VH-VL binders against q9umr5. Designs and how they scored, part 77

Target 1, 268 residues: q9umr5
Amino acid sequence: SYKPVIVVHGLFDSSYSFRHLLEYINETHPGTVVTVLDLFDGRESLRPLWEQVQGFREAVVPIMAKAPQGVHLICYSQGGLVCRALLSVMDDHNVDSFISLSSPQMGQYGDTDYLKWLFPTSMRSNLYRICYSPWGQEFSICNYWHDPHHDDLYLNASSFLALINGERDHPNATVWRKNFLRVGHLVLIGGPDDGVITPWQSSFFGFYDANETVLEMEEQLVYLRDSFGLKTLLARGAIVRCPMAGISHTAWHSNRTLYETCIEPWLS

## First folded at step 3 (VH-VL)

Design gc22 (framework fv_mavrilimumab)
Fold by ESMFold2-Fast, scan of step 3:
Structure gc22 (fold): chain C 268 residues (1-268), chain A 122 residues (1-122), chain B 111 residues (1-111)
Amino acid sequence: as target 1 above (268 residues)
Amino acid sequence: QVQLVQSGAEVKKPGASVKVSCKVSGYTLTDYSIHWVRQAPGKGLEWMGGFDPEDGETVYAQRFQGRVTMTEDTSTDTAYMELSSLRSEDTAVYYCATAYSSSWRPGYFDYWGQGTMVTVSS
Amino acid sequence: QSVLTQPPSVSGAPGQRVTISCTGSSSNIGAGYDVSWYQQLPGTAPKLLIYGNSNRPSGVPDRFSGSKSGTSASLAITGLQAEDEADYYCQSYDSSLSGWVFGGGTKLTVL
């Protein structure tokens, strides 16, 4: 009776991170078939995002094929960007609810311990030198690095995010938009106390301008031009925004109140 | 690249304590948790414990609770495992291994030290 | 005894396929926890071979594959080679013990 749920994890994560989420789903929707994809775990989450998209695509095809009524996606952090690309490249996806848990949909521009580990001598203001090189684009985190002070470099060098957001032209853009628009609901979740996603409004398609002032989704060129369908989805009533304060980055998939408020209503 | 280098072999008498070190290079201890696994001669692998980054505390297998202490010195990127009240059945190779700190209970250990043989003679 | 059960030995000839089983319970594999596999050559430390049920680290050949069903997992080795002769261990997390558990190990002999 319930549609199957497919879960995609984030940076330096694995399927194990979702044990609490699985408990919540089993309690509220008993009998739901939940598949937590155990691809690109741990350090393998640093592989280029297009490589991850191809791997996850192979894994989701048989699940979607067996569920003619549709499936739901729950995609956490970096995993939300993988799911954005899946919905665009798959001509035959049957996703009803795409639930994005604190994913940097417009990119990331923040200092974290993960960045210090990978690039120990660099501050966020200098990461553009590394990330916008061909070598840097072989790391997933650089695929969505969005330095608001170097937008021209981001637009030219981003091999992933600028393309799936329609910020740079691509031959497949029209098909990607058509495919993405088949989604039933785009459920966006995030909050000010995340502590990792910077700006946190990136989870809602907001982002910094050149002065680090956040412009919300409706002020973005990608929305105004309807580059991949955000304006169309909003007009269709298909975009759900569910911000919640008090939740740190690693707690989005393990907070019961968050689950009941933002996730549970969109599982059918 | 990530490398774990352990201290040399030890020979101890029953009732003594042993402290094995594990020097981590290629990243900092705060990026990954360190776990300890032992293997008696000709036998299988046995998990002893490790650091839980979500709770900020070290967890020990029930069998070793009260006898084992695992500590870390971040200034030298070195982890330690001290086992007290040694018995003959504690004769084993002791390994340190890394797990990802972003998951409170990582499902796997991706890098391993070379092992430290601890012999308890009676 | 080990919490996860493996056959003590398995054998095959070069070029053949062998499978190694790992049987758990409702508190570990059956609870949805991932299974990892380690290869241990004589006199060496264990090396991660498979993680997250079916994923291979860089450098592990695709002739090694993992799968999981219900309370059990399997490691399959196709195109068996002499250098595959080693001990193989499965690993999972056990919620009732609040800790990691290993299988008893399987010695693979290449005939």
Scores: ipSAE 0.000, ipTM 0.442, lowest interface PAE 15.8, mean pLDDT 87

Design gc23 (framework fv_mavrilimumab)
Fold by ESMFold2-Fast, scan of step 3:
Structure gc23 (fold): chain C 268 residues (1-268), chain A 122 residues (1-122), chain B 111 residues (1-111)
Amino acid sequence: as target 1 above (268 residues)
Amino acid sequence: QVQLVQSGAEVKKPGASVKVSCKVSGYSLDELSIHWVRQAPGKGLEWMGGFDPEDGETVYAQRFQGRVTMTEDTSTDTAYMELSSLRSEDTAVYYCATAYSSSWRPGYFDYWGQGTMVTVSS
Amino acid sequence: QSVLTQPPSVSGAPGQRVTISCTGSSSNIGAGYDVSWYQQLPGTAPKLLIYGNSNRPSGVPDRFSGSKSGTSASLAITGLQAEDEADYYCQSYDSSLSGWVFGGGTKLTVL
């Protein structure tokens, strides 16, 4: 009776990271068919996000086609951005709950271990030089790099995030909005102790202004213009916000209390 | 739909300057990046430079820097390419083209003008 | 010299398959920059045929496909037709030159 669940992993991740999540689902919703997609694992997660969207799209189509009652998506970290784009580019998706698990929905602007591994000599203030180049846009992390001090460069060079957020014009914007609005529930999860997603409120569509003051979702132009449907979803009662303190970035998929509080209620 | 219409053929003497125009219709010039590419008779394509009106920046290929100037007039939706100190080797068809930003594929040239033949002869 | 290397010519019979190579270096294709392909019919402006390594614009038949590996890219044309007879150019970006570069062009002859 439970809808199938599709899991999309994050940066430098693989299906193995979700072993605890699968155990929790099996305990609370026995019989749920859970598919963790083994695409763009490890270093392949650095591939451009539009390439990842295409690959994941091909993988989810047959799963959705076989589940006329609908499916749920659980999309972790960078995977949440892949799922955002999937919901926009697919004219016929049947996603009920889209569970975004600590994903940088408005982008990333912070010094993290992931960034230091990939760009060891760079600081967040200087990453715009790399990320907003053609070379940089070939790396997934740069596709959602959002420097609030160089918003003009972000808008001109962002090959992915600015387009799916409707911050730049795109010929498909109206269709993408229509498609995204088909989702049953948008469940946003994140918290202040994540330590990687910066600002952590990016997981809830909040982000820095030019003074690095966080403005929440309802103050974003993307929301106010309803560029891809956030305002419509909120008015419909379809947005769920579930912040939780005390959870580090790599623990969102393996914390039982988080699962019971924020994920379990949305796995009909 | 986007259409680029270029000025007519020109014949110039060595040392002169030529200014080619590119009229944009079907879309606003201030939302397009215009690049210039030339092709000598029987030869391949050579990128000369481009003007991005969104940031007001132009970039020129190294070999043309100092001789080429690319400008735009958004009020008339017209882009210009001026090449000075002409040599016989500058004899070529000059094209304007639009470059749309794509996610991971910036800089490809989607729409092209019909080309302007510039002949440099003594 | 062109920065990207293409064979000067290639030929095939109607219905056959041909491939056109585009060889770059570590500063362009090898640096991860995408490859685009243009078709130029005699006396006309170039037309975008493939962008971003493998994507087709609206109106381009699926007989045309692109691929990229390492420092090289290829354009494949299947089911050759007489109207495919044209010059084909690859294009990428070069970080050392801070600019766009083209291949020397390949003349396709349909026998």
Scores: ipSAE 0.000, ipTM 0.376, lowest interface PAE 18.3, mean pLDDT 86

Design gc24 (framework fv_mavrilimumab)
Fold by ESMFold2-Fast, scan of step 3:
Structure gc24 (fold): chain C 268 residues (1-268), chain A 122 residues (1-122), chain B 111 residues (1-111)
Amino acid sequence: as target 1 above (268 residues)
Amino acid sequence: QVQLVQSGAEVKKPGASVKVSCKVSGYTLTELSIHWVRQAPGKGLEWMGGFDPYDGETVYAQRFQGRVTMTEDTSTDTAYMELSSLRSEDTAVYYCATAYSSSWRPGYFDYWGQGTMVTVSS
Amino acid sequence: QSVLTQPPSVSGAPGQRVTISCTGSSSNIGAGYDVSWYQQLPGTAPKLLIYGNSNRPSGVPDRFSGSKSGTSASLAITGLQAEDEADYYCQSYDSSLSGWVFGGGTKLTVL
């Protein structure tokens, strides 16, 4: 039989967004137990990411405990960052495949409709003033706002992403790295036509330098220092990269070709 | 609080090897990362390499790989830098320094030894 | 040549402000790596002056401040004093070299 699959949604999202994904899984892997977590739905997805991590942790523990052969995670958009933190804070996770579906793993630096809805008069170049305040860090989107022109503020003020990426010190960092390295496969999915995740290479641990030139994962300090295990995972053969053009941000969980190419092979 | 005391000046012929020591006090070597930096007369600072006890590995700058060996004796809290196949261009003051660094961020050099002058001449 | 570029010299009169620049590239300062500054008095070992772009170790006067923008960093010294006459070096990490890099150094002359 197939390992259970746990699905974690993104910003302003809910379990209903994954109905097509569930159909695909049922067709190719009949009998798979799929749990789409309906915590922090809609506007609740704006709550601080550490609060979301705690809630999702409590929900996944009993699922993992019932599956001694392991589980798979499919984590979409902002949900991919929740899942990264889950894998680091859980001493006993048994995740085989962690499938990150267009998630801003190195952060976000772009004007999106969601950002304009929250901060209608702000440009991406000015949002650092709001996001890197204590008030701003109470919003999930600001927890992974990564302004490449204000890296000093990002490192000092980011209460989530800078810590989970090991870009700022934390007492638990060694334990978090050890826990994350328990994952069987890290499957990274994303593409140039996403239109929301900026830069789109953030889904593959690439990001802007101070001139807004994208540097890929192997050029990042996070990778070079192996801060949470990326270099070790790559050397182990555990990182899978699956870029696909032609897919917009809200279509990653409802594209059959994407599913068959990038997701299906990792559901055992 | 932390003090780094280096061995005395050396004069070597081309082709010889030199081994500079750096005695640590105030902390144990297992708590610190020792790096080596040199400075040719009238020139700037050049990083040579160092050992990070948290990573458990020694990293050398590319231009010194194959010629430099950095070791530590934790029983005496002494770090060593040995440079072989000396050339006249290796004439410099060699410094040991403690680097405050983590596994995810390269650090800075917070305490420095007094320096050891190594002169390579025929 | 050094990887980080500094002016070879700067000068000022007592009480004035001077700024020392440190220009890098996308593989070091531009990649987000922190900048540290070291002061070297004649005949002595370097001393840490600024770390993590703008932080001062205990004992360093607040006349010294650091900043970073884009691919470059700056050390500002206000209220210049004769004792500030020294060589100043910036330092960062370079991902393409997988190691620490220093600027060429700037000699500060207090007139």
Scores: ipSAE 0.000, ipTM 0.396, lowest interface PAE 19.4, mean pLDDT 87

Design gc25 (framework fv_mavrilimumab)
Fold by ESMFold2-Fast, scan of step 3:
Structure gc25 (fold): chain C 268 residues (1-268), chain A 122 residues (1-122), chain B 111 residues (1-111)
Amino acid sequence: as target 1 above (268 residues)
Amino acid sequence: QVQLVQSGAEVKKPGASVKVSCKVSGYTLTELSIHWVRQAPGKGLEWMGGFDPWDGETVYAQRFQGRVTMTEDTSTDTAYMELSSLRSEDTAVYYCATAYSSSWRPGYFDYWGQGTMVTVSS
Amino acid sequence: QSVLTQPPSVSGAPGQRVTISCTGSSSNIGAGYDVSWYQQLPGTAPKLLIYGNSNRPSGVPDRFSGSKSGTSASLAITGLQAEDEADYYCQSYDSSLSGWVFGGGTKLTVL
């Protein structure tokens, strides 16, 4: 039998976005129990990410308990950050494959349709004033806003991303790293035509330097310092990179070729 | 979960004022933006105004500017909309609704109150 | 009339597809502002049906879909059912008015 699959959606999204993904899984792995979590849907996806992590944690515990052979996570967009934190805060998770589907793993710095909806007159260059306030940190998008021109503010004010990335100290950092390293495979998916995740290489732990030049994962301090285990995971062969061109942000969960190439091989 | 419960129906004479309440449960007002939308009998929806936390201000539609006041009491999680100098054309169902967006771009209205019928007649 | 133009009515038979248009201008939809759609059953408050041009909230069937192109948006309803009889409103933002705008509403009749 196949391991159960848990799906976590993204910003302004819900379980209804994943009907094609469920069809693909049923075709290639018939009998797989797939649970798409209907928590923090639509506008509720703006709730602080630590609040979302707590709610999703409560939902995944009984699923993991029923599957002693392990589970797989498929986590889309913002949901990939929720799953990052779940893997760190859960002392006893049994996740085999964590499939991160176009998620801003090093953060977001770009003007997109979703960002224009939330901050209509603000350009990316001035969002740091709102996001790095205590009030701004009560909104999920600000929890992973990563302005490369105000890195000191990001490091000091980020209540979520800077902590789970180990970019600044936290009392639980050692335990979070140990827990994250329990994952079997970290499957990273993304591409240049996404149009929302900026830079798109954030899905692969790459990000802008102060000149807006993208530095890849292996050049990041979090990797070099092995702050939460990326270097260790890469060394043991547990990181899979699957970039694909031609896919827009809302199409990652509904493209058959992407599914067959990047997702299907990691569902056991 | 968010639930919005509005005050009961009102009948007013022309020139009077009406104050409609909207009690919020499930979240605090500081986490939400409350907007007001009205609908005259048999007609469409009309946005009146609302508070946007990103701008830190309450904004009103131009046609209601000077006649409408929207306030919030965070201690009771209750939002209010007061419309003054009532006219017969103000007869409508008044809704409160939640949104996250600023006054400059569309926020969707996720949760709606049940509506309050205000009738203005002589 | 409203700032956003919708047909006043549309009709279809059970199982058919209908499309409701929402036509704006360069100061609203054409300026890149998102479009949301609301369903209003008789005697009830409006319910969010589509947000951010094409996203469905939890509980909305995939028979409902939204799209946006240029200065216009469309709501498509496939597999029409009797319970879909309602008024449908589009919504966006208008920069010249500095406020939210609604379409005039479309009454859907399932024959």
Scores: ipSAE 0.000, ipTM 0.390, lowest interface PAE 17.7, mean pLDDT 86

Design gc26 (framework fv_mavrilimumab)
Fold by ESMFold2-Fast, scan of step 3:
Structure gc26 (fold): chain C 268 residues (1-268), chain A 122 residues (1-122), chain B 111 residues (1-111)
Amino acid sequence: as target 1 above (268 residues)
Amino acid sequence: QVQLVQSGAEVKKPGASVKVSCKVSGYTLTELYIHWVRQAPGKGLEWMGGFDPEDGETVYAQRFQGRVTMTEDTSTDTAYMELSSLRSEDTAVYYCATAYSSSWRPGYFDYWGQGTMVTVSS
Amino acid sequence: QSVLTQPPSVSGAPGQRVTISCTGSSSNIGAGYDVSWYQQLPGTAPKLLIYGNSNRPSGVPDRFSGSKSGTSASLAITGLQAEDEADYYCQSYDSSLSGWVFGGGTKLTVL
């Protein structure tokens, strides 16, 4: 039978956003138990990411316990960062495929509708003043704000992404790396027409340098130092890259061609 | 699938109030964001406001501030829109609709009720 | 007056292409907010036709397409058919009003 699938939504989302994804899974893998976690929905998705990780952890434990052959994670946008942390903090996870749908794995540096709504007078060049404050770190979007022109502030102030990526030291780093490395497959999905994730290559662990030139995963210090296991996973053949053009940020979970090409093969 | 069923047509006098209901089936009300849109005869669509069931927070269009109240009863999966101090220009078809996403990230109205005709005349 | 501007009417013959424009401002479409399109047949509730600028819900034929550039959006209908005769509305979000806004509507007449 098919392994259960756990879905973790993104910023300002709810389980309703995944109705098409559930239809696709039911058609291609009938009988799959799919659980879309209804935690931190809507405005609650702005809660600090470590708080969300704790809540999602409590929800996934019983699902994983009932599936000795393993489970799959499909994690959309911000949800991909929640799942990154889950895989690191859980000493006993049994995740086979971790499918990351357009998630800002190296962070976000771009103007978006979310930022204009939350901070109407802020520009991406000025947002570091808010996000790298203690107050700003109480908002999920600031937990993965990565200003390439203030990398020193990002490293010192980021309470989440810099720690989970091993860019700043943490007492639990060795255990988090060991736990993350238990994942069977890391499936990375994203594309140039997303329109929200900036740079879009962040979904593939690429990111801006100080001149806003995108460097891909293999040129990142976190990869070169193998800080949380990317180099080891790539050497094992466990990283899958599936870029697709023509897909906007809100369409990753509702495009049949994307599903058939990038998601369906990893739901065994 | 989601279905929205609204209450029947109403005729009101100027100064009265009207309360339109919208019964949700196919999903629970707490999983959906309900918005209200009206359309005067021969005119276009006008957004009135929306209710976020998860937070219990509503956002009303500025034009209707002080006259509109949007509520819900999660035990019956029914949303309500009450408009007070009715005027002849409030004569319109009133629709409830589900929004794809929250008001923080405005989405689209993917399911619509059949509409409720409210006529205001003396 | 509508916040988003649409032509009041457009017409075409069967098999032809028609385009309906939706013009906004810096506080809505120009601010980057997505545009959705709704089709309203006479005597019925509006139906979602296009969402997120260019995406089609299940059941909407591919002859309907949406696009967005700057402060404006467009709905294109190719291979025009008699059953396309309806009113079409664009919709976006307006940050200055803190709410959703609709265009004034375009009546499509199939000749």
Scores: ipSAE 0.000, ipTM 0.406, lowest interface PAE 15.8, mean pLDDT 87

Design gc27 (framework fv_mavrilimumab)
Fold by ESMFold2-Fast, scan of step 3:
Structure gc27 (fold): chain C 268 residues (1-268), chain A 122 residues (1-122), chain B 111 residues (1-111)
Amino acid sequence: as target 1 above (268 residues)
Amino acid sequence: QVQLVQSGAEVKKPGASVKVSCKVSGYTLTELSIHWVRQAPGKGLEWMGGFDPEDGETVYAQRFQGRVTMTEDTSTDTAYMELSSLRSEDTAVYYCATAYSSSWRPGYFDYWGQGTMVTVSS
Amino acid sequence: QSVLTQPPSVSGAPGQRVTISCTGSSSNIGAGYDVSWYQQLPGTAPKLLIYYNSNRPSGVPDRFSGSKSGTSASLAITGLQAEDEADYYCQSYDSSLSGWVFGGGTKLTVL
């Protein structure tokens, strides 16, 4: 029998976005119990990420408790960051595959339609003023805003991403690393035609340097320092990279080829 | 807490234009999508149009295309709906509402203005 | 294309349960689009009662519940109160119209 699957949605999103994903899972792994968490839907997805982590944690605990053989997480966009934090704060998670669908794992630095909707007069070069304020950090999207030209402000003001990535010190860092390392597989999915996640390599722990040149995961200080376990997981053979071209941001959960290539193999 | 306050009642002659305002309080227009819905006396709700967050522009219901213009003044946090070539059947209460929507999950209208009665009579 | 169909009226006694149906077509509810419900008290603006088929905004009591199946949705009201007398509207998105559509409205009378 297949392990249960827990799905965590993204910004301005909810369970309806995953109707095709659920169809694919039912076709290839019939009988799989799939729970799409319908928390922080729509505008509520703008709530601070630590608040969302607490709510999702409360929802996943009983699901994990009923599945002693383990569960899989499929986490889309912003939801991938929620899942990153869940794996770190839960001392007792039993996640086998953590499947990250086009999530800004090193942060976001790009003008997106979501940011234009929320802050239509702001450009990416100016958004640091809003996001790195206490008021801005009350919005989820600012919790992972990572301006490579103001990295000092990011490191000091980010209340979420800089901490969960181990880019700034935290008392719980050692425990968070230990907990995260219990994951069976970290499956990273993303691609150049996403159009929203900027740089798209953020989905693979790559990111801009101060000249906006992308440095891949192995050149990042968080990897080199093994701050939350990426280097250890890679050495263990537990990191899977599955880039695919031709897929826009809203299509990662509804493309059959993507599902068959990048997701299906990890749903034991 | 979002509050939408609309302009007062209007009486117009057939062929005239009316411009209804919707002042946003508690948040700025940059944080909200505003849509317009009307209701003729004793009748149901009819969506007219609003801001499309996916396109970053306004979208109008087909029956109002060419007669309606929706604009926003972010400096005063005020949205406007102007309807031209008024007919007696345009007599209705006009509401502004904040909307949530996404590309895969079109949404809902979470806060509503108090409504503006527009009467079109000779 | 088809707009959403609601019964023009429903009635019940205090403490009873009523349901209000909302029937769509293949271009809206049948296409998988979500349903929201609005309550309009006499002389007032509509108020969001249910969003995304079954979710309640803060302040809406749990005696109001929503569900969706196939091309239809339902609003259930248990423990009817006199204050529930209002018009109720369902709403969804219609892909053929590329816009939002409302049901015709249902007047609830508490006998």
Scores: ipSAE 0.000, ipTM 0.399, lowest interface PAE 16.5, mean pLDDT 87

Design gc28 (framework fv_mavrilimumab)
Fold by ESMFold2-Fast, scan of step 3:
Structure gc28 (fold): chain C 268 residues (1-268), chain A 122 residues (1-122), chain B 111 residues (1-111)
Amino acid sequence: as target 1 above (268 residues)
Amino acid sequence: QVQLVQSGAEVKKPGASVKVSCKVSGYTLTELSIHWVRQAPGKGLEWMGGFDPEDGETVYAQRFQGRVTMTEDTSTDTAYMELSSLRSEDTAVYYCATAYSSSWRPGYFDYWGQGTMVTVSS
Amino acid sequence: QSVLTQPPSVSGAPGQRVTISCTGSSSNIGAGYDVSWYQQLPGTAPKLLIYDNSYRPSGVPDRFSGSKSGTSASLAITGLQAEDEADYYCQSYDSSLSGWVFGGGTKLTVL
């Protein structure tokens, strides 16, 4: 009797990371059909996000079509951005709960081991030169790189995040907003001890200003202008915020207390 | 499976009230907006009212204001439409329907009940 | 009675194209509100056919298409089939009435 669940992984990740999550769901909601999508695994997760969105869209269409009662999405890290765009480009999705596990919804501005592996000599202060080039925008991590000291370059060069957040105009913006607003619940999960997502409040649509002071969602222009529906969803009672301390970036999908507190209640 | 199942046909005298039910299955009422539409025999569709999720209130078409009451029981996932002071011109099939809408963009009616025939005759 | 104006009937032969118009005013379609279309077979409830001017729900074939221009919208049906014979209703929102409005309905006959 439970709606099917579709899981979308993150950067340098695969379906294997969700084995504990699947055990939790099976224990609390036995009989739930859970599909963890094995697309863009490992190094393929570096492919441009629009390419990933297209591939995941093709995979979810038949699952949604077979579940007229609706489906739930659980989308981890970079996968949360894929799911955001997916919900905007699909004019007939039937997603009830979109559960975003520590995803950089307003972007990333921090030095991480993943970034150092790809660009070993870069500093976060200079990465804008690489990421905001046409070559850089062919890498997923650069699609959501958001340098608060070069906002003009971010707005002009971001081929993905600035567009889906409505920070730069796009011909499809009205349709994307309409489609995204079809979601039943937007469940935002994240926390201060993540250690990768910087600032961690990006998982809740907060982000740095030019002085690296974090402004929360309600202070963002994308919220105030209701660019893709956040203000409307909040007014509808459809946004759930579930911050939790003590959880590192690779543990969001394997912590039982987090599952019981933040995920389980939204898996009807 | 998403279905809206309505109560059975009713015959009422002028001046009486009728209460039609709409049982929702496959989804919960907290996730859906329910609207009511009627259709007189051989005539077109007429919107009566429904829940507006933007202001959290039920809104009624002006011509039914004061005669219609729409309520929901979320514990049984059942919506109700009660029409009072019945007249012969209230003879119609009454439909419940689920709707998607927002304050900036009113939406469409995606699932419909099978309809309930209400006949008002002396 | 109806706020949106539709022709009462249209007809066509199998395989042909027909269009059904829906004419509104400045308080509804002319104000930018989207148009949806419903198909009603005799003795059945209406079924959503087109939403938000031109989008089709899953299962609706692409020979049904919608468009909107100015204060009017139209539903086009190509490759007419006998099972298309039904009543078709347009719907929009009216800001002056603060509610949904329907067209008077169009009976499609397939000869």
Scores: ipSAE 0.000, ipTM 0.372, lowest interface PAE 20.4, mean pLDDT 87

